# Designs tried in a protein design chat: VHH binders against Type II restriction enzyme MthTI (mthTIR). Part 13

Target 1, 281 residues: Type II restriction enzyme MthTI (mthTIR), of Methanothermobacter thermautotrophicus (Methanobacterium thermoformicicum) (p29565)
Amino acid sequence: MSNLLQAIMNIKSIQERNLGSYKGVQDSKNRMNQMGVTLEVFLKDAFCNTFDIENKDLVYSEYFSYLGNQNNPPDMILKGGDAVEVKKITGIKTSIQLNSSYPKSKLFVSDSRITEACKNCEDWEVKDIIYAIGTIPNRVLKLMFFVYGDCYAASPSIYQRIVEEVKGGLHSTGLEFSETNELGRINRVDPLGITDLRVRGMWIIKHPIKVFKNIIPPESIKNNNFNLIALMKAEKYKQFPKKDRKRIEAEDNIEVTDVKIKDPDNPAKLLDSVLVRYDEI
Below, E stands for the ipSAE of ESMFold2; O stands for the ipSAE of OpenDDE; V2 stands for 0.75 times the mean of E and O plus 0.25 times the DockQ between their complexes.

## First folded at step 2 (VHH; framework vhh_brivekimig_d4)

Design c3 (from C09 with V101W; at its last look DockQ between E and O 0.01; V2 from the best seeds 0.00; counts 0 for: pae O 17.2 > 2, grease 25.6 > 24.2, placed apart)
Fold by ESMFold2, look of step 2:
Structure c3 (fold): chain B 281 residues (1-281), chain A 119 residues (1-119)
Amino acid sequence: as target 1 above (281 residues)
Amino acid sequence: EVQLVESGGGVVQPGGSLRLSCAASGFTFSSYEMSWVRQAPGKGPEWVSSISGSGGYTLYADSVKGRFTISRDNSKNTLYLQMNSLRPEDTALYYCARYTWEYKTFDYSSQGTLVTVSS
């Protein structure tokens, strides 16, 4: 059975092998760039420890209950474990585009965006979801940020309330409305009555480096060749097998710290959380 | 677990009235648009009416506009449909359903209550 702690340790292991394995080259780079693979493949290999293995598909089938398509969340589900959603962006200043979907704190089997194959891959109702955000300026992976949805996104009811308020506000304008699958369609908005306005949701969320800058100072990452950062609630960390927790806590160049973050549903409340870092200088 | 439980169906004469109720639990009721959907014998589902989470706007199918009134009481987590001037063509199994904005579809529905309009 795989999990995020195992993936972190597997990424560290392959990075350390590559640092010392090439005579005459002292510049360390992550395995994704050296192999020329997509971020999705890199992450599958991280969970399965299959970076150099020929028969990857057989190993993938042992560790994943679902591997996704381009159009439907999630990108993968670990057997008996978490869902993973992969996002690739070019820099920390770039907001992450979610388009028609607001961010999700959890993945629910009732979510209409997921496929029937995903709904039926296991017996499940709700799963924790990891946003695996790769920051790849100039085609080089510099930052791998794993953040659980319940550390980053508010509960669905908060976003749904905003949607309902926007729709209500559009209705109260006294303009002509029609039934629509959008937030709203306002007809005949011009004096000639020949222009209709379509209103759609285009959701954007800040990069987690910006969101969590009070626990991840920018100076701590700016000169490194590669950074891996994972953020989760303390209760989630305790759910990982004790063996995996003890292994990762024993790694000299992995830092596991207790931190507090603001509750995405109520910033007056703090959540006990665990921050895991692997920094490649 | 999201649950929707409807009541209030029955047999009425043409021109009569009925009031349907739908009790909701397992979610923040006031955050979701709710709808009534009906299915006549031998036909597919037909959308009837919708109401926003706050109750600030309502929408009606042309076939029921002016005769049916959707409402909600968020303090009781209850959705209502007041059906007046009923016609034989209103005969159907009526369901309440929760609307999901993201995909413009219903993700949960009740089992339905039968409304029969006949002499």
Scores: ipSAE 0.000, ipTM 0.258, lowest interface PAE 16.4, mean pLDDT 82
Fold by OpenDDE, look of step 2:
Structure c3 (fold): chain B 281 residues (1-281), chain A 119 residues (1-119)
Amino acid sequence: as target 1 above (281 residues)
Amino acid sequence: EVQLVESGGGVVQPGGSLRLSCAASGFTFSSYEMSWVRQAPGKGPEWVSSISGSGGYTLYADSVKGRFTISRDNSKNTLYLQMNSLRPEDTALYYCARYTWEYKTFDYSSQGTLVTVSS
């Protein structure tokens, strides 16, 4: 069974950061985001330590219970472990676009956006979710930021309230609506009754590097070197296998530090968290 | 790879003008309706304007109608937004975007361009 600490160690162990020529990824013109796809493969290889393995699919099947698609979250689920949402950006100052869904503190099996295959991939009700944010300028991975949802996103109720308010506004128009997972679907908007209107939300969240600037000084991020940062609750860190914790803590060039971050639901409350940082020299 | 890169943002006084540009690559630009979306601090995204692939059809939010002009040059794969008579409430990060039914997602630039209207 793999986990984030193992993935971090595996990423550190390799020297390749150029995703433009990453082996095992087919270049497809039909792909909207080639670098995003490559990043996903890179991360799968990180979790499975298959950077130099040819028969990756067999290994993936052993470590992942779910591998997603471009239209539905999450991108992957580790067997018996965390869900992962992969985001590719080109700059460290860039906001992150969350397609069609608000930020998630956790992943719930009841989420209307996940597929049936995801719901049934194993026996689960709720999973922690890792936002894996890769900064890839010019096809080179410069920053890999792992942040758990419960350090980053508020509770679902916060966002859901907004959704409901917006929906309420739409429905107050008196137009004809169908049930939808989106903000709204308006039926038969034209005289022929052949056109529907889908109303979709666009959620944009600040990059973690901006959100956590107090514990991660911006000037400490080296633009020319690779940086890996992971942030999780202290409780989560303690849940990792002792072997993996000891391994990562023994690395001289990896810093594992206790930090306090603001509770996403209540900034007056601080959360005990763990920051893992690797700066490649 | 689909890429959208905005430029032209800056600081202007009320009543001033700016012209935003969006350079597009990685897709057949003329085949897609393009939009400008903006997000002000503390607010959600707001649709600003759209233009059809050919440029023959344009649409504006009421808040910008008569002041903003969307246009495109398909030969240059570039989307434009001429903003006149700017107001403080126009202060926002501006994104160019497209929606694809194939992927059921909005494609935005990763950066956006910041427009600040202040006295």
Scores: ipSAE 0.000, ipTM 0.174, lowest interface PAE 17.2, mean pLDDT 89
ESMFold2 (binder alone), look of step 2: mean pLDDT 84; pTM 0.832

Design c4 (from C09 with S31D S54K V101L; at its last look DockQ between E and O 0.02; V2 from the best seeds 0.00; counts 0 for: pae E 26.8 > 2, placed apart)
Fold by OpenDDE, look of step 2:
Structure c4 (fold): chain B 281 residues (1-281), chain A 119 residues (1-119)
Amino acid sequence: as target 1 above (281 residues)
Amino acid sequence: EVQLVESGGGVVQPGGSLRLSCAASGFTFSDYEMSWVRQAPGKGPEWVSSISGKGGYTLYADSVKGRFTISRDNSKNTLYLQMNSLRPEDTALYYCARYTLEYKTFDYSSQGTLVTVSS
């Protein structure tokens, strides 16, 4: 079984950061999405340690219970483990678009956006979710940021309340609505009755680098070097296999530090967390 | 046909407690996330709480967190909402809702049960 610590170690073990020429990725998608796809493959290989393996499908099937598509979260689920949502950005100053879903502290089987295949991929109700945010300027991976949802996103109730409020507002208009998992679907908006309006929410969340600038000084991020950062609750870190914890802690070039972050639900409360940092020299 | 029938509403003083029930029929109850939604006079609908099909996970709106408890008995096809420390702002018509996997939407009850919190 793979986990984030293993993935981090595997990423560190390789020196290739140019995703423009990453092996095994076919130019099957438009150029705009190509780097996102490549990043996903890169991360799969990180979790599976298959950077140099050609026939990866069998290995992927052993490590992942679910591999998603472009339209539905998550991007992948580790067997018996965490869900991963991959986000590609070009700059650290750029906010992250979450495509009609609010930030997730955890992944729930009841999520309206996940597929039936995901729901049934294994026996689960709740999973931790990792936001894997890759900063890829000019096709080169410069920053890989792993942040667990419960360090990053508030509880679902916070966002659900907003959703319900907006929906309520829409429905108060007296327009004709159909059932939808979106904010609203308005039927027959034109005289011919041939046009429907889908109302979708686009959630935008700040880059973790900005959110956690107090524990990650911006000046410490080197634009010309590769940086890997992972942030998780202390409790989560302790749940990783001892072997993996010892391994990563033994690495001289990796810093594992205890940090305190604001509780996403209550900034007055601090959460004991672990910051893993690798700066490639 | 999917049916959801709420009960347990009434008039209670501030600080009081009520327990709502929702009887479900017409579907495999345990396969669905269930929710409570309320609508106060002059306001839009407000999500209150949800519980997973198996009952292993619960969610609450901030406004009711720590005061309300959602639960279910799948053997009885019944959803519950224990409401403690009730406040005047909790006054609303409470609806039971089913999460529909097919449409990824909620099916609401047509009736609801009225909760009135007043001194």
Scores: ipSAE 0.006, ipTM 0.231, lowest interface PAE 9.6, mean pLDDT 88
Fold by ESMFold2, look of step 2:
Structure c4 (fold): chain B 281 residues (1-281), chain A 119 residues (1-119)
Amino acid sequence: as target 1 above (281 residues)
Amino acid sequence: EVQLVESGGGVVQPGGSLRLSCAASGFTFSDYEMSWVRQAPGKGPEWVSSISGKGGYTLYADSVKGRFTISRDNSKNTLYLQMNSLRPEDTALYYCARYTLEYKTFDYSSQGTLVTVSS
């Protein structure tokens, strides 16, 4: 059974193995680009420690209960564990596109956007979700940020209230409407009656490095070859197997610290959280 | 009596194609905008595509654009939906609906035909 702590240690291990040779240093600094693998494949290998294995599918089947498609969240589910949503972005100044779905604090089996295969992959009702955000400027992975949804996204009711208010505002205009799953569809808005307007939600969220700059000073990541950062609630960290917690806390060059973050539902409230860092010069 | 009767649903593998038909009667078909709407199990209705009465204008939901094609044959009073590159998430009950300016809504719809996309 795999988890985020194991993935972090596996990423550190492969990065340090490659640094042990001059050619390996160049490969590790451009690993994704030079290896010809996607961020999703890199992350699967991180959870399974399969970077150097040619026949990966058997190992993947032992660790994942679900591997997703391009159109439905999540990208993967660890057997008996967390869901993972992978996002690739070119820089920390750009917002992360979530398309027509607001960000999720948790993944629920009742979510209409997940597949039947995902709902049935194991017996579950709610899972923690990891947003695995790879920042890849100029085709080189520079920042791997893992943030749990409940540290980053507000509760669903907050977003749903906004959706209902927007829908209500559109209907109050007195324009012609049709039934739709979108926020709104307004038909025949021109005098000839030949123009329709579709209104869709296009949700975006700030990069977590910008959201959490108070606990991750920009100067601490500046000029590094690679940074790995993970953020989770303290109660989540305690749920990992003690063996894994002891291993990562003893690991050279991995810093595990207690921090406080603002509650996404109430900025006046602080959440006890754990920050994990691996920085490669 | 306005009547809309669809056909062409079935089971298909991912990547496959289906063509849905909707036969219209009891009204002047060419005067009305027609739409396809789908409803996945446990979900609300989702608009898929629309076509103007004369066929000169078409609209598509983003989820189907480039894969689905709406058309009509006014000489046969028939609405069509060509569905290509089908995905598991296209699984739904598909029905056709007539739009009316009088009520600014869909006033008649068919009962629906099931499309199942599965391995």
Scores: ipSAE 0.000, ipTM 0.068, lowest interface PAE 26.8, mean pLDDT 80
ESMFold2 (binder alone), look of step 2: mean pLDDT 83; pTM 0.829

## First folded at step 4 (VHH)

Design e04 (from c1 with S31R I101L Y103S; framework vhh_brivekimig_d4)
Fold by ESMFold2-Fast, scan of step 4:
Structure e04 (fold): chain B 281 residues (1-281), chain A 119 residues (1-119)
Amino acid sequence: as target 1 above (281 residues)
Amino acid sequence: EVQLVESGGGVVQPGGSLRLSCAASGFTFSRYEMSWVRQAPGKGPEWVSSISGSGGYTLYADSVKGRFTISRDNSKNTLYLQMNSLRPEDTALYYCARYTLESKTFDYSSQGTLVTVSS
């Protein structure tokens, strides 16, 4: 069984941050040159502690109930644990493009965008979701931000109401309308009936560094350091095994602090949260 | 397995008040947006109000704003609707619903609770 606190400890134990030159799998019989890895592979290794293991896929199957991709989200589901979405950016504070999918505070088994394989990977109804946002200029990992969806995204009703209002506006035009997986399609808008209009939603969410700047001051992000930041509700932190919490709290150069964040559903309300930070000095 | 059981309906005079309750079981209540939906005699279903899983955000139909208050108690897996200044047009069968992302619709209970506003 793995969790985010174990992954953080494993990332700290491996000091290589150039993913383009990350040491490949090597053993006494089958030697590989150093080769690059993706952020997704790096994070799988972090959860499994498999950075130097040759037979990674075998070990991955013991820790993950589901492994997906961009077209089949989420990227990972830990056995009996959290879902993980991986986002790669090159600019340190660049907003995250979510395309046609609005931000998710939780992953629900009823979500229309997940496959039957994902729905059936375990007996589950809802999972906490971690956005794992890596800033990787020139293949060098400079910032790794883990943020739980319920600290960052509003409840589905917020986004769905916007979608419903836009769809209502389209239906109110009196034009020929047909349904699509997006906001809608208006058919035959020109006199010859040869032009259709497809209406798409494209969602963007601000980088967590910009969102949480009051608890993560800009001066605390150092230019030449690797910075790891994790943000979760206090309730979530308490759910991790006591051994993992004790281990991370005792670790040199890792800070675990109680913070308050604005409730994504109501900015006037503050939520008790835990901030975990690790910098390479 | 998922169960939603409404209660608290009844007959009231115009200007009166009622408090509806919905007891939820079979799922992690605190992690789902919950809603109230009503169906008046001879009409289709009308969305009334929604509340986020945390209770931090609420939404209301224009027809009920300022008169109805939605709330929840996650420790008791219970959703509430406080209805004040009731009008004859509020007469309907009221359903508690869980919003389903997959179907883009609400999962209703089959039972509902009847609210009649008359004389």
Scores: ipSAE 0.000, ipTM 0.131, lowest interface PAE 22.2, mean pLDDT 81

Design e05 (from c1 with G56D E102R Y103T; framework vhh_brivekimig_d4)
Fold by ESMFold2-Fast, scan of step 4:
Structure e05 (fold): chain B 281 residues (1-281), chain A 119 residues (1-119)
Amino acid sequence: as target 1 above (281 residues)
Amino acid sequence: EVQLVESGGGVVQPGGSLRLSCAASGFTFSSYEMSWVRQAPGKGPEWVSSISGSGDYTLYADSVKGRFTISRDNSKNTLYLQMNSLRPEDTALYYCARYTIRTKTFDYSSQGTLVTVSS
C-alpha cells in the first residue's frame, strides 16, 4: 500500500501547492479552532494522500493496520509495512523526549508497551520503525525529519543493561522497595514514613541533525523555508518498490545520496545508508 | 516455526572450560539480538550475555565478565558461548534466547543445556 517514499512525494506536492498560503499544523487539543491539522494528521494524510478529503477515516483504514497515540504506541503502522512514531518539537535542535521507553531500533511484537490490539492488527513479528520528527515554530512546519530506528538507536540490550544496573544499584542501598513497572519505587524515605520516591527512566535522544551533522551540513538548513530529510540504511532503501525508487530519484528538487553513518552499536563501524532531501528555499 | 537448540553442556572441574552452541531456525537470525540466560535449580533466570545482530557489539553480566565470550556465526545461524575459568557458581541450565532483560521473559527458548561445575 504505502511507504515512506510515497509520503515524501505527497509532502512535496502539498508543500508546493500551499506555497504562499497559510496552512498551519496545530495541536489536536486546540478547542478554539479544529480546522487546523496536527502533525499526526498531516503525516497520516502524507501516507494516504488524503490532504483534501473530508472523510479520511475510511481511507486511513485502507492504509494503516494500527493507529495509536503517545499512551498506546506506535502512532501508526502501515499495512504490511513500517511502524511510525511521531515527535513534535518547536526548537530546531531540541532533543527528543522518549519518556519511559528507551530508544527502539526495531519494533517487536513482544514489546512490553504495545497493546494486544497493536500485536493483533496483522500477522507480524518485527517491523522497521520510523521516527518522524517535525519542527513547528510558530505553527509552521519548518523541518520534517524521518529517521529509521536502526540508524539512530542502539540494540535493546544496551539500554536494558543500563535499566538493570540502575535497579540493582537502588536495591543495594538497603532501602525498602515496592513492586513497580518503573526503575524503582522506594517507600517511606522520611522519618514519618509519609514520602515515597518513584524512580522513572525518562529517556532523551539527541536530535538527528546533531547526530548526523557530518552528512547534513548545517549551512544547508539555514535560509530554507522548509526542509525534509529522510535517513535509512541502503538495504532498506533497496526494499522499497522499484517504481517508488525510480520516481523519487527522477523528481525535481529531491536529492537521493549514498552516505555512510556510524553503527549505533559500534561507532568504529560505518553503515551504508541513503539520505533523501527536499528543500524549499 | 521458531526453534532454538542448545548443546555443549556437561560436567567440568573448577577452572575448566566449555563451549555452548545454539542452532537457530525458523526466523531471520541476523536480524535479532541474541542472549544467553542461565537458571540454577530452584532460582530465577539470570541474564549472562547478549550480542547484537551483526555480532559487532557484546554485553556481559559482571559475574562472567572476563571469563565468558559470546559470539555468533550468521552464515550458520549459530550462537556460541565460550566459558573459561568455570566456578561452582556457574552450575546452571543455560538457555539461548531473544531475552528481554527488563521483563525477564524469553522468546523462542528451548529446553536448555546443563552445565555442572564439580568441586
Scores: ipSAE 0.000, ipTM 0.147, lowest interface PAE 19.9, mean pLDDT 80

Design e06 (from c1 with E102T Y103V K104R Y108S; framework vhh_brivekimig_d4)
Fold by ESMFold2-Fast, scan of step 4:
Structure e06 (fold): chain B 281 residues (1-281), chain A 119 residues (1-119)
Amino acid sequence: as target 1 above (281 residues)
Amino acid sequence: EVQLVESGGGVVQPGGSLRLSCAASGFTFSSYEMSWVRQAPGKGPEWVSSISGSGGYTLYADSVKGRFTISRDNSKNTLYLQMNSLRPEDTALYYCARYTITVRTFDSSSQGTLVTVSS
C-alpha cells in the first residue's frame, strides 16, 4: 500500500503547509515541537498520510504489518513492503549508534533478534530495510535521511567474520565460556570464581552525509531550513509503482538523480543508485 | 529565474584541449553542487563531472577521469571544465546543471555548448 516515495511526498506536503500556516518564519523549523510528536510518530504519519488524523492507530494498522521499538526491532514493517529502522541524532554529522546489532543490509526472517510477532506479522523471508535518520538539534528536525541498508551496510558475512574472530580470540584464552548472544561471556575469571566477564559489541556506523559526501556535498545542506535526502539502488527505485515514480519525478522542488555509489562489499565497484532530494530554503 | 549559459565549445583534433565555461545567475551559486552533463547524437544524457559548492569535492565519470578537470569561481558565478586528451568519443553537446550527477528530470533549458573532436 505505502512506500518511501509516498512518504517523501507526504513529508513535502506537510512541510509546505507548515511554512504558510503561522504567518511567520518558524513554522517549518519547529514542526515537530509545535506538533508535540516524536520522530517515530512523524515517520508513521509520513507513510500513512495521517498528520491531521485523530484516530491514528486505526489507520496505522492498515499500513503496517508490524510496529516495534529499539528492544523489539525493527521500528516498522510496511504491509507487503519495507522494514524501517528509526535513528534520532542531535548533531548533523553524528555517527549512528547501532548498539549490539551490526549494520543490516537486509532484514531476514531468520534473524534471532526479532520477535515471533515480527516473524509472523505476514508471510515473508526477507525485506529491504530503510534507515530513517532524523537530525533534530534543539528538538527541530533539520535533516531527514532515508538510506536503504544495501547502499550503506556490508553483507552480513563481513560483520559476522569479525564477530567470529573476536569470539575465537576469546576462546583461545582457555577460559570458561558460556553461551551468549554477545561477543563473549567468560565465567569465573578470578581465583574465587566470583567474577564473570561480559563482552558486548557496540556497533557504530558513520552518518550517510559523511559516507556519501561526494554525491551530497556538505555545503549543499547548510542554510536550508529542512533537508530531505533518500538514497536507494537503481534496481530498488524501478520496483516502486510507475505512478509513484512519475509523480515524484514531476514534483516541483524535488530532484531525482542517477548517482553512483561504492559497493559496501567492494569499494572498487560502483553501484547504480538513485538520489531523491527535497530541500526547504 | 535560474539561468545557465554554456560556452567554450568548438572543433578540435584528437589529443587536443578545450575549456568550457558556464555562467550562472538567478540563485546563490556557491550553495549548489554543479555538474557537467553531455549528450552525444542519438544517445541519452551522460553525466561527466560534479563539484561541490565550495569546490572541496569533485567526482568524475570513469571515461573522463584523469583527462578532465572540473572547477568553479564562486566570485564570478562561473563553472569550468578543462578537457585534455580529447577523443572522438567526447564529441557531444555539453550542458552545465544544478543538482547532478545524472538528472532523471534533466532540464536542458540552456542551449549547451558543442564540442566536436574530429580527425
Scores: ipSAE 0.000, ipTM 0.108, lowest interface PAE 19.2, mean pLDDT 80

Design e07 (from c1 with S54E Y57W Y103S; framework vhh_brivekimig_d4)
Fold by ESMFold2-Fast, scan of step 4:
Structure e07 (fold): chain B 281 residues (1-281), chain A 119 residues (1-119)
Amino acid sequence: as target 1 above (281 residues)
Amino acid sequence: EVQLVESGGGVVQPGGSLRLSCAASGFTFSSYEMSWVRQAPGKGPEWVSSISGEGGWTLYADSVKGRFTISRDNSKNTLYLQMNSLRPEDTALYYCARYTIESKTFDYSSQGTLVTVSS
């Protein structure tokens, strides 16, 4: 069984092992950067500790109950554990494109976007979800940010209200609507009746480094180093096995700090949270 | 500037009813979605219900659907929550909240109104 703390320790291990073999001054060196693997493969290897294994499928099947893709979310579900969504960006502060899916604070088995295979991969009703956001300029992984959805996304009702407000505004125009799976379609908007307008809900969420700038100062992110940051509620951190918490707290070059973040559903309230940081030497 | 003042809380027996009110000032009330959020002792805030600016739609948490009714009177700048069939688990401090589409955040009253359901 694997979890985020084990994945962080595995990433640290492979990063430091790679530096022992490479004596360059600039550019972070990690398995992903050196081997040309995808971010998704790198993260699967991090959870399974399979960076050095040639045939990985058997080990992956031991640690994941579900492996998906962009059309069949989420990208991964750990057996008895968290769901993981992987996002790739090239700029350190680039906003995250979520397309037609609003941000998820949790993954519910009732979610309309997940397949029957995902719903039936194990006996579950709700899972914590991790957004695993990799910043990869020029194919080099510079920042790996893990943020739990409940630190980052508001409750589903918040996003659904925006959808309903937009739909209400469109209906109030008195124009001809067609029923669609998107926010709406307004037909024949031009005098010749040859132009239709499709209104799509394309969700964008600010990068967590911008959201949490008060606990992660921008100057603390070093362009010449690999940076790893993980953010979770204090309650979530306490749910990890005691051995994993003790190990990560004792690890050299990993800082585990208590922080407070604004509640995504109520910015007047602060949530007790834990920030985990690894900075490559 | 923006002010939200809740009232109507109190002590009630299980199965009883209460009506909460929220008086809003400092903004164009009819232009904003309004919500009720509650916080039970020792727990985090829980969203309860929302209503569109003109009252064209309402939404409810599953825990209160069929028992609570949200409404508004834009001529009086007042938001209401009619609570029926109250249960001990409804015991909480209830906050009136304004939702802004631009900022996508809630503005809460600092006080709230306490609802205690006990026999």
Scores: ipSAE 0.000, ipTM 0.098, lowest interface PAE 23.3, mean pLDDT 80

Design e08 (from c1 with Y99E T100Y Y103T; framework vhh_brivekimig_d4)
Fold by ESMFold2-Fast, scan of step 4:
Formats: C-alpha cells, sequence, structure tokens
Structure e08 (fold): chain B 281 residues (1-281), chain A 119 residues (1-119)
C-alpha cells in the first residue's frame, strides 16, 4: 500500500542521485529527462518505488486498483487510497486545461465520466483526489506540484450552477435543442436549416503556484534545479500513517510547514493546511 | 418513477432547531448523492448541503457550516437535515434533490417543506 508521502520520499531519492546508475555515467538530477519516460510513468514509479525495476506492470497491479487515461479518468487510484489526476505543462506558471471536466474537490463513484471498471475497482463511494502537475520545459521536469482537490477546487455545486444556467439559456432561445454529454446542441440555426451549434464546456484553472503565491513566494522557486511542492489540509496530513509522517519530518532537505490557505468555497475563511517542500538547488 | 417527499418544516424562533426529512422512492437510494437546496421568497435556488451515497462524505454551504448537519438512513431511504441556531435568513422552502455531479442537475419532485424563522 502506498501514499503521497511515500511517493515524495521516492522522488527525492531518485532526484538526489549524484552517481550514475552505471559506471562512468552520471545520473541526471532530472531522472525523467534522462530516462525519456512520460510524466504518468514517472509518477507510477514514484508511488511504487519501481524506477529501476523491469516488469513494472506486476508491481503496478499490486499498488493501484485502477489505471486510467485522458478518456477514462482518473489516471490512477491507489489501493485503499487516493485518486490521482496527472497534468503535464511546459510553462512554469501556465494555467491548466481541464477540458470537459469541471475542477473536482473530490472524486465520487456517482461521477458519470468514470467507467464501470473504475467504479468497480474496489468498494468505494468517495476518494480524495490529487492533482499531480508536472512542469516540463524542454523535457526537463522542473516543478512537481501535488495539490489535493479540496484545497484547490470549489465544491461541485459552484460549477454545477454555472452549467445549469448555461443549459437554461440554451433552452430559452426557443430553437431546436438536442441533448448531448456536453452543455447542448442547437440545431438548424440558419434559414436553410443546415447549421448546428454545439456548445462544449472547457474548464481552465490557474496553476497552483499562482493561486498560493502568498505561501509559496515565486523567488523561492526561480533558479532551483528542481522543486517539489505538496499541499494538503492539516486533517488529511494527520490521516497518513504516523510512520510516514515521522519519516518525512525527519528527512534532510524536506520542509514540512503549517500554513493557512483560503477556503475554495469562501475566500474570507482560512483552512489549516500542511505544505511539504523539497527543493534541489 | 422517482419520488422525493420533504417534511419537517415549520415556524421557529431565532436560535431554535428543526429537523427536515426527505423520503425517497423509485430508485436505489444508496447509489446516489443527495442534496438539500433552499429557495427564499423572491430569490433563486441556493444549494445548502450534500451527502455521498454511503454517508461518508458531506459538504456544506458556508452560510450553514457549523449549524446544519446532513445525514441519511439508507435502510429507510430517508435523507435528513438537522438545523440548529436558526436565523431569519434561513427562512425558505427546502427541497431535497438527487445530485448528479456530471449531469449537473437537481431534481425537485415536490413542493418542498417551508421553514419560517421569525419572532
Amino acid sequence: as target 1 above (281 residues)
Amino acid sequence: EVQLVESGGGVVQPGGSLRLSCAASGFTFSSYEMSWVRQAPGKGPEWVSSISGSGGYTLYADSVKGRFTISRDNSKNTLYLQMNSLRPEDTALYYCAREYIETKTFDYSSQGTLVTVSS
């Protein structure tokens, strides 16, 4: 069984390699760049500690109850643990595109976008979701940001209200409306009846570095060789096994700090949170 | 056919308490997230609270956090809302609804239950 604190420890270990895995070859501090692996594979290896292992699929099946893709979210679910959604960007402070899916504070089994295989991968109703956002300019991983959805996304009702108002507006046109998996379709909008309008949602969320700049100063990130940042509610941090919390708090070059963040549902309220940082200068 | 029937509303003094109930039928109750939504006179609908199918996860609007508690009894197909420390601003018709996170719809199938908080 694995969790985010174990993955952070494994990432630190692989990034701190200063001697080549082979005689005469110096390991890159950005292991992903050296290996040419995808961010998704890098993160699976981080949770499983399989960076240097052949036949990884057998180990993956022991740690994950579900492995998905962009069309079948989420990208992974840890057995008895969190869901993980992976986002790759090339700019350090670029906004993140979520396409047709609104930002999720949690993953619910009632979510119609997830497959029956995902719904049945274990007996579950709701899972905490981690957005694992890798910033990879020129194929070099420079920033790995893990943020729990409930620190970052508003409650579902916020986004659902907007969708329902848009659908209501489409119905209010008095034109022929067709049901779709998206917001809707208006048929035959031109006099010849040959043009249809499809209305699709594409959600965009600001990068967490822009959102949490008050607790993560931009200058603390610029010029580092690699930055790892993880943000979670204090309540979530306390739910990790004491062994894993003790280990990460004792680890050299990892800072574990109590911070306060704005409540995504009400920016006038503050939430007790924990910030975990590992920086390679 | 899906049916949701709200009850438990009434007139109460500021600072008082009420417990709302919603009896569900026509679907597998434990498989759905359920919500409470309210509508004050002359205002649009306002989401109040949601609860997961198992009851393991709950969400609350900021205006009711610490005062309201949502719960469910899947053996009785019933949703509850315990309302404490009621304020005049809580005066509204309260509806229970099935929440479809991906479809983004709230199904109201009845008149709701009226809660009036006044001196």
Scores: ipSAE 0.000, ipTM 0.105, lowest interface PAE 21.7, mean pLDDT 80

